# Designs tried in a protein design chat: VHH binders against Elongator complex protein 6 (ELP6). Part 29

Target 1, 266 residues: Elongator complex protein 6 (ELP6), of Homo sapiens (Human) (q0pne2)
Amino acid sequence: MFVELNNLLNTTPDRAEQGKLTLLCDAKTDGSFLVHHFLSFYLKANCKVCFVALIQSFSHYSIVGQKLGVSLTMARERGQLVFLEGLKSAVDVVFQAQKEPHPLQFLREANAGNLKPLFEFVREALKPVDSGEARWTYPVLLVDDLSVLLSLGMGAVAVLDFIHYCRATVCWELKGNMVVLVHDSGDAEDEENDILLNGLSHQSHLILRAEGLATGFCRDVHGQLRILWRRPSQPAVHRDQSFTYQYKIQDKSVSFFAKGMSPAVL
Key: E = the ipSAE of ESMFold2; O = the ipSAE of OpenDDE; V2 = 0.75 times the mean of E and O plus 0.25 times the DockQ between their complexes.

## First folded at step 18 (VHH; framework vhh_6qgx_2)

Design m4 (from s3 with Y57W D109S; at its last look DockQ between E and O 0.52; V2 from the best seeds 0.00; counts 0 for: pae E 9.6 > 2)
Fold by OpenDDE, look of step 18:
Structure m4 (fold): chain B 266 residues (1-266), chain A 124 residues (1-124)
Amino acid sequence: as target 1 above (266 residues)
Amino acid sequence: QVQLVESGGGLVQAGGSLRLSCAASGFTFRRYVMAWFRRAPGKEREFVAAISRSGGWTFYTDSVEGRFTISRDHAKNTVSLQMNSLRPEDTAVYYCAADTSGYYMTSPSEYDYWGQGTRVTVSA
């Protein structure tokens, strides 16, 4: 996890809030560093994590995890981490006969598909176990990334329904947390992406938006991060609080600065 | 030059209707979330409604839900606010705003561009 980001979010693994949905969004940049942060964060918080990785491999996340002081392999072995590797699973679903329902079985369906099997996978993965076997603080669902489901032919409404069911189970029933990444295409013609992004933003308690710089790549500044705290239960006038920072990604850390305070400007 | 120009404000009796319009120019309209804000006398500027880039998603503050409808026309670069069943508490200067965040925000400080506003007065 990135300590500086924890400071900006005013949180630590030992005192993180529960029952919350965090939306990660990136536009014109790679926001995956945020996913790595939260994966590491919640593992260090001794949470049981269900990670739905729809594009990247386990190895990919494991390498970055090691840099951040977390062994995903050990986490998986001790039952703390349940990892669904979407790419590998997709190959199995499409090219091999399956005897049992698969979380990604919608890939075999000729129609719009059904995400219920994926929900059932999440529910089973995060189901409470006997205290004698393992003790975790609270469950966490991470999804990287939901835009892949749209690319695979799922509608925004179907994806939003899936998220709703997950929220009901993970956040409301089990008092856990959810973190989901959505890519912002920036294109108004991409209606499904637009509906998904806005639907999720409406439900989210925390929104982190990573944006590329208008000027392009800079050695000392890699992008802009907008942090938005949202309280859906409050009147609209008090619903949102936000801050914007610039950031630089390094091998094992991420630095954040107020606008105009980057080393390149100083 | 970026411009947002509101129109359609005026005096109306309680229970009446108004349609506000905002004409946008000087920026790529389709890349922006559009929103309406209002400032009543003696109060801070508050969020009223927002519409997504594609127009496929809308959001309203609770007090106007079911009475107001936000829409946009990409061909004309306009955003509109149909206001029905108007109440005296809806009296305010209404502002059009634009933002590139991809999702709606209720905080005025997050919006990039603003209009000069149009006055709506609802009499009892």
Scores: ipSAE 0.835, ipTM 0.923, lowest interface PAE 0.6, mean pLDDT 93
Fold by ESMFold2, look of step 18:
Structure m4 (fold): chain B 266 residues (1-266), chain A 124 residues (1-124)
Amino acid sequence: as target 1 above (266 residues)
Amino acid sequence: QVQLVESGGGLVQAGGSLRLSCAASGFTFRRYVMAWFRRAPGKEREFVAAISRSGGWTFYTDSVEGRFTISRDHAKNTVSLQMNSLRPEDTAVYYCAADTSGYYMTSPSEYDYWGQGTRVTVSA
């Protein structure tokens, strides 16, 4: 996890608020470092984590996790991490001769709106455990990323329904947290992207938006991060309060440089 | 040069209506969320309404929902605010604002571009 980001968010693994949805968004840049941050953050918080990884391999996240001080292999072995590897599962689903139920079975079907099996996978992964197993602080769902579902032909409404059901189960019923990544295409003609971003923003407690610089990538500044608090439940964080920082990504850390309370323009 | 120019403000009696308009130039209008904010005398600037890049989603602060309607016209690069059933507490300077991610935010600090404002006065 990135210590400087925790400082900006005024949080630590042992005091993180529960029942919340965090929206990660990127525009003209790769915001995946935010996914890695929250994955390591919640694993260090001793949370039960269900990670729906739709685009990158387990090995990819494991390599970065090691740099951030977590072992994904150990977390999976002890039952803390339930990992759905979308690329690997997609190959099995597409070429499987026997039609068994699968969380990603929509890859074989003409019905682009059927995300119920994926929701049921999440519910099963995070349901409370009977006595005799190690107890976790609270459940967490991470999804990297929801834009893959749009690119596969899912409608934004179907994706929003999936997130709504997950939020009702994970955040409201189980008092856990959710973190999801969505790409912002920045294109008014991309109606599905607009619908998804709008719908997710209304449900979110915290929005982290990574943006590319107007002049592109720079060795000393890799992008800017906008932090928006929408529905704070702690006195130290104001509703609709926003901050903007520039950042530089390094091998094991991310440095942030204050830009104040106003939007950054270059 | 980016410009947002508001018009349509004025004096109206309570219960009346006004339509504000904001003409945008100097940026790709379709790529921006458009919003209206207002500032009453002695108050901080507050969010009124926003409309998504496509125009498919609108957002309103609670006190104006059902009375105000935001809309946009991509052919004319304008955003409008139809204000019905006006009340004295709607008296303020109204500002047009634009940002690529503004529909996530009701905070003035996250909007890139601002107009100069247009005055709306609602008399009892």
Scores: ipSAE 0.006, ipTM 0.395, lowest interface PAE 9.6, mean pLDDT 81
ESMFold2 (binder alone), look of step 18: mean pLDDT 85; pTM 0.872

Design m5 (from k1 with G56S; at its last look DockQ between E and O 0.62; V2 from the best seeds 0.00; counts 0 for: pae E 14.9 > 2)
Fold by OpenDDE, look of step 18:
Structure m5 (fold): chain B 266 residues (1-266), chain A 124 residues (1-124)
Amino acid sequence: as target 1 above (266 residues)
Amino acid sequence: QVQLVESGGGLVQAGGSLRLSCAASGFTFRRYVMAWFRRAPGKEREFVAAISRSGSYTFYTDSVEGRFTISRDHAKNTVSLQMNSLRPEDTAVYYCAADRSGYYMTSPSEYDYWGQGTRVTVSA
């Protein structure tokens, strides 16, 4: 995890809030560093994590995890991390005869079916263990990224329904947290993406939006991060609070600074 | 130069209707969430409605839900607010706003561009 980001978010693994949905969004940049942050964060918080990775491999996340001080392999072995590797699974689903239900079995359907099997996978992965002793603090669902589902032919409404059921189970029933990444195409013609982003933003308590710089990549500033806290219980005029920072990604850390403070930004 | 120009305000009796329009220029209209805010006398600016980039998603403050309709025309770079069943409490200066973030927000400080506003007065 990135300590500076924790500071910006005013959180630590030992005192993180529960029952919350965090939306990660990136536009014209790679916001995956945010996913790595939260994966590391919640593993360090001793949470049981269900990670639905729809594009990148386990190895990809493991390498970054090591840099951030967490072993995904160990986490998986001890049952703390349940990892669904979408690409690998997709190959299995499409090219192999399956006798049992698969979380991504919708790929077998001519018409992109429903995400119920995926939800059931998440529910099963994060269900409490009847061992009498709680091993983990609270459950966490991470999804990287939901845009893949759209690319695979799922409708935004179906994806939003999936998220709703996950929220009901993970956030409301189990008092856990959810973190989901969506890519912002920025294209008004992409209606499904637009519906998904707006639907998720409406449901989210925290939104982190990473954006590329208008001038493009530069050495000292890699992008802009907007942090938006949403308080739906507050009056409309006070429901949203946000701050914007510029950031630089290092090998094992991310630095944040106030917008405009870097002379490298033109 | 970025411009948001509101029009359509005026005096109307309670129960009446008005249609506000905002003409946008100087920026890529399709990349922005558009919204309407209002400031009543003696009150702070408050969120009224927002519409997503594509126009497929709309959001309203509770007090105007079912009475107001926000829409946008990409060909004309305009956003509109149809206000029906107007009430005296709807009296305010109405402002058009644009947000590049792609999310609707209820806090005025989160929007990038603002119009000068158009006055709506609803008489009892």
Scores: ipSAE 0.397, ipTM 0.727, lowest interface PAE 1.3, mean pLDDT 91
Fold by ESMFold2, look of step 18:
Structure m5 (fold): chain B 266 residues (1-266), chain A 124 residues (1-124)
Amino acid sequence: as target 1 above (266 residues)
Amino acid sequence: QVQLVESGGGLVQAGGSLRLSCAASGFTFRRYVMAWFRRAPGKEREFVAAISRSGSYTFYTDSVEGRFTISRDHAKNTVSLQMNSLRPEDTAVYYCAADRSGYYMTSPSEYDYWGQGTRVTVSA
């Protein structure tokens, strides 16, 4: 996890708030470092984590996780981490000799937009154990990333419905947390992307938006991060707070600078 | 050079109508969410309306719902605010704003570019 980001968010694994949806968004840059941050953060918080990884392999996340102080292999072995590896699972689902129920079965169905099996997978992965000791702090769902579902032909409404059901179960009922990544395509004719981004923004308690910089002299500045704290139970126009920082990604850390204080600007 | 230039403000009687227009230049207009904000005397800037990049989705603050209509024209690089059934409490300086974020956001801190504003005065 990135200590400087924890400082900006005024949180640590032992004091993280519950019941929240965090939206991660990127535009003209790769915001995946934020996914790695929250994955390591919640594993260190002793949370039960369901990770729907639609883009990268387990090995990819495991290598980065080790640099951030967590062993995904150990977390998986002890039942803390339930990992759905989308690319490998997609191959298995599409090319299986027989068709069995699968969280990603929408990849082979003519009625694209049916995300109920994926929701059921999440619900089963995070349901409370009936006969065991209290083993994990609270459940967490991570998705990297929801834009893949749009690219596979899901409608934005179907994805928003899926997130709504997950929020009702994970955040409201189980008092856990959710973190999802969505890419901003920047394409005005991509209505599904706009609908998804707007819908998720209104459901979110915290929005982290990584943006690329247009300057040609920012060798040591990789982008800027907009942090928007939302209070959905209050009028957004009156009570939201927003902050902007520039950042540089390093091997095991991310440095954040107040606007105008980065080495590339001085 | 990025510019957002508002026009169409003025003095109008309660119950009347005005159409505000904002001409955009210096950036790729179709790639930005466009919005209107306003600042009443002695108050902070508040959200009025926003329109998605494509124009397919609009959002309004509660006090103007049903009376104001936001629209955009990609051919002319303009965003407009049709203001009907105006009330004295609509008196404010109205600002055009643009944001590339792809989020439908009502927070002024999310907007990258701002116009200078156009004054709307509604007589009792």
Scores: ipSAE 0.000, ipTM 0.190, lowest interface PAE 14.9, mean pLDDT 80
ESMFold2 (binder alone), look of step 18: mean pLDDT 88; pTM 0.909

## First folded at step 19 (VHH; framework vhh_6qgx_2)

Design n1 (from t5 with F103Y; at its last look DockQ between E and O 0.01; V2 from the best seeds 0.00; counts 0 for: pae O 10.2 > 2, placed apart)
Fold by ESMFold2, look of step 21:
Structure n1 (fold): chain B 266 residues (1-266), chain A 124 residues (1-124)
Amino acid sequence: as target 1 above (266 residues)
Amino acid sequence: QVQLVESGGGLVQAGGSLRLSCAASGFTFSRYVMAWFRRAPGKEREFVAAISRSGGYTFYTDSVEGRFTISRDHAKNTVSLQMNSLRPEDTAVYYCAADTSGYYMTSPDEYDYWGQGTRVTVSA
């Protein structure tokens, strides 16, 4: 997890708010460092984590996790982390000889908008443990990334319905948290991406947007992060608040600085 | 040079209708979320409605939902606000605004570009 990002968000694993949906998005840059941040953050917070990883391998996240001080292998072995590996699962589901029920079975139907099996997987992964002990601080759902579902033929409405059901279960019923990544294509003709991004933003308490910068005036700046604090269900008249920082990604950390105060400017 | 120009304001009887338009120039219209805000006498600007870059997502403040419709026309680079069943409480200067964040925002501080406003007065 990145300590500087925790400082900007005024949070630590010991003091994190519950019941929140955090939207991660990126435009013209790779925002995946944010996913790694929250994965390590919630594992260190002793949360039960269900991670729906639709495009990257377990090995990929495990390697980065080690750099951030977590062992995904150990977390999975002790039942803290439930990991759905989309790359391996997609191959198995699309080309497998035996046709068994599967969280990603919608891959067998070209235009199926049915994400109920995936929701059931999430619900089963995060269901409360037996009474008499609370082994985990609270449940957390991570999804990397929802844009893959659009690419696979899901409609934006189906994905939004899936997230709504997850939020009702994970955030409202179980008092847990959700973090989801959506790529912003930047293409106005990509209506499904536009609907998904806006629909998720409406449901979110916090939006982190990683953006690419204008051309190469500074080699020590990898992008900018816009942090928008939002409160779902509040009257729209109340003001949102946002802050923008530039960032530099390093092997085990990310540095943030106010726009115009980067090392290359200061 | 970015320019947003509102039109269509005026005096209208309660229960009547009015259509506001905002002509955009000086930027690539399709890359912007567009919104309408209003400022009633003695009050701060408040959010009215927003429309996503593609036009596929719209959002309205509770007090106007069901009565107002926001739309955009990419061929004419305009955003419109159809205002039906107008009430005296809708009396305000209406402003259009634009932003590149990719999602709607309800704070005026988050929008990069603003029009000069068009006055709407709804008589008893």
Scores: ipSAE 0.647, ipTM 0.868, lowest interface PAE 1.6, mean pLDDT 85
Fold by OpenDDE, look of step 19:
Structure n1 (fold): chain B 266 residues (1-266), chain A 124 residues (1-124)
Amino acid sequence: as target 1 above (266 residues)
Amino acid sequence: QVQLVESGGGLVQAGGSLRLSCAASGFTFSRYVMAWFRRAPGKEREFVAAISRSGGYTFYTDSVEGRFTISRDHAKNTVSLQMNSLRPEDTAVYYCAADTSGYYMTSPDEYDYWGQGTRVTVSA
């Protein structure tokens, strides 16, 4: 996890809020560093994590995790981390005759199926163990990224339904947290993406939006991060509070600067 | 030059209807979430409604839900607010706003561009 980001979010693994949906969004940049942050954050918080990774391999996340002081291998071995490798699974589902139910079995269906099997996977993964002793603090669902589901032929409505069921189970019933990444295409013609993004934003308590710089590549500033706190249950007036920062990604850390306060004056 | 120009305001009796329009120019309209805000006398500017880039999602403040309808026309670069069943408490200057965040926000400070506003007065 990135300490500076924790500071900006005014949170620590030992005092993180529960029952919350965090939306990660990136536009014209790679916002995956946010995913790595929260993965390591919640593992350090001793949470049970179900990670639906649809775009990268386990090895990819493991390498970054190690840099951030977390062993994903150990987490998985001890049952703290349940990892669904979407790319590998997709290949298996599409090219191999599978007789057993699979979380991504919708890929076999001629018509865009539903995500019920994926939900059931999540539910089972995060189901409390009846061992009498709570081994983990609370459950966490992490998804990287939901846009992949659209690219695989799922409709935005289906994805939103999936998220709704996950919220009901993970956030409301189990008092856990959800973190999901969606890419912003920035194009109004991508209606499914637009619907997904806005549907999620409406439900989210926290939105982290990473954006590429309008000026392009800069050695000392890699992008802009907007942090938006939402209070859905509050009156509409001034429900949202936001702050904008510039950030620089390093090998093991991310630095944040107030806009205009970067060492490299843009 | 970026411009948002509101129109359609006026005096109307309670229970009446108005349609506000905002004409956008000087920026790529399709990349922006469009929203309406209002400022009543003696009050702060407040969120009224927003519409996503594609128009696939609309958002409303609770007090106008079911009465107001926000829409957009990409061909004309306009956003509209149909206001039905108007109430005296709807009296305000209404502002059009635009943002590139991809999703709506309820805080005025988050929006990039603003119109000059159009006055709506609802008499009892």
Scores: ipSAE 0.801, ipTM 0.906, lowest interface PAE 0.6, mean pLDDT 92
ESMFold2, look of step 19: ipSAE 0.628; ipTM 0.856
ESMFold2 (binder alone), look of step 19: mean pLDDT 86; pTM 0.881
ESMFold2 (binder alone), look of step 21: mean pLDDT 86; pTM 0.885
OpenDDE, look of step 21: ipSAE 0.007; ipTM 0.294

Design n2 (from s3 with T100E; at its last look DockQ between E and O 0.67; V2 from the best seeds 0.00; counts 0 for: pae E 12.4 > 2)
Fold by OpenDDE, look of step 19:
Structure n2 (fold): chain B 266 residues (1-266), chain A 124 residues (1-124)
Amino acid sequence: as target 1 above (266 residues)
Amino acid sequence: QVQLVESGGGLVQAGGSLRLSCAASGFTFRRYVMAWFRRAPGKEREFVAAISRSGGYTFYTDSVEGRFTISRDHAKNTVSLQMNSLRPEDTAVYYCAADESGYYMTSPDEYDYWGQGTRVTVSA
């Protein structure tokens, strides 16, 4: 996890809030560093994590995790981390005849829209253990990224329904947290992406939006991060609070600056 | 130069209807979420309605849900607010706003551009 980001979010692994949905969004940049942050954050918080990884391999996340002081291999071996490798699974589902239900079996279906198996996977992965003292603090669902489902032919409404069921189970029933990444195409013609982003935004308590710089790549500033705190239960005028920062990604850390304060931009 | 120009405000009796329009220029309209806000006398600016980039998704404050309809025309770069069953408490200056982030935001601080506003007065 990135200490500076924790400071900006005013949180630590030992005092993180529960029952919350965090939306990660990136536009014109790679926002995957946010996923790595929260993955390591919640593992350090001794949470049980179900990670639905639809775009990258376990090895990829493991390498970055190691840099951030977390062994994903150990986490998986001890049952703390349940990892669904979407790319590998997709190949198996599409090209091999499987008799057993698979979380991504919708890839075989003529009609897109059934994410029930994926939901059941999540539910089973994060099911409380009946034996003795709780080994983990609370459950976490992490998804990287939901846009892949759209690319695979799922409708935005189906994805939103999936998220709704996950929220009901993970956030409301189990008092856990959800973190989901969606890419923002910025294209009005991409209606499904637009619906998904807005639907998720409406439901989210925290939104982190990473954006590429209008000027392009800069050596000392890699992008802009907008942090939005939302309180859906509050009156409209008091529902949202936001801050914007510039950031620089390093090998093992991310630095944040107030917007416009970087020497490279001045 | 970025401009948002509201029109359609006026005096109307309770139970009546108005249609507000906002003409946008100086920016790529289709890349922005559009919204309406309002400010009543002695009150803070409050969210009324928002519409997504594509127009496929709309949001409303609870007090106007079912009465107001937000829409957009990409060909004309306009956003409209159809207001039906107007109430005295709907009396306010109504503002058009644009948000490039593409998120549904209820806070005025999240929006990049604003119109000058159009006054709506609903008499009892």
Scores: ipSAE 0.025, ipTM 0.434, lowest interface PAE 5.6, mean pLDDT 89
Fold by ESMFold2, look of step 19:
Structure n2 (fold): chain B 266 residues (1-266), chain A 124 residues (1-124)
Amino acid sequence: as target 1 above (266 residues)
Amino acid sequence: QVQLVESGGGLVQAGGSLRLSCAASGFTFRRYVMAWFRRAPGKEREFVAAISRSGGYTFYTDSVEGRFTISRDHAKNTVSLQMNSLRPEDTAVYYCAADESGYYMTSPDEYDYWGQGTRVTVSA
């Protein structure tokens, strides 16, 4: 997890708010460092994590996790992490001679299909478990990423419906958290992307948006992070609050600077 | 240079209707979320309505939902707010705003560009 990001969010693994949806998005840059941040954050918080990884392998996340101080292998072995590896599961679903129920069975359907089996997988993964006296702090659903569902032919409405059911179960009923990544295509004619991004933004407590800079990539500034609180927990603010920082990604950390204080602003 | 110009404000009686318009120039209109905010006398600016870049989603504050309708016209580069069943509590200066990022739509701090405002007064 990135300590500087925790400082910007005024949070630590021991005191994160519960019952919330956090939206991660990126535009003209790769925001996946945010996914890795929250994965390591919640594992270190002793949370039960269901990770729906639709595009990258377990090995990929495990390698990055090791750099961030977590062992995904050990987390999975002790039952803390339930990992759906979309690449391997997609092969199984598409090529099964007997079309058995599967969380990703929508891949076999002729249209933007029903995501209820994926929701049922999430529900089962995060149901309260009596496993050898181990008690997790709270459940967390992490999805990397929802835009893959659009690319696979799901409609934005189906994805929003899936997230609504997950929120009702994970956030409301189980008092856990959700973190999802959506890519902003930047194409105004991509109506499904616009519908998904704006619909999720309305449902979110916290929005983290990584953006590429107009001047491009440089050694000292890799992008801009906008942090938007819809209803921050601090009582001094009764309205939504937003903040903007520039950032630099390093091998095991990310540095943040107030806008106008970075070398790229001259 | 980006410019947002509101029009259509005025004095109306309670129960009446007004249509506000905001003409946008100086940017690629289709790439921006558009919104209306208002500031009542002695109060801070509050969110009224927003419309997504494509126009596919609209969002409203609770007090105006069902009475106000936001829309956009990409051919004319305008965003409009149809206000029906007006109440004295709707009296305010109404501001048009634009945000390129497609961010969270209800926070005034997220909007890059603002108009100068148009005054709406609703008499009892």
Scores: ipSAE 0.005, ipTM 0.308, lowest interface PAE 12.4, mean pLDDT 80
ESMFold2 (binder alone), look of step 19: mean pLDDT 87; pTM 0.897

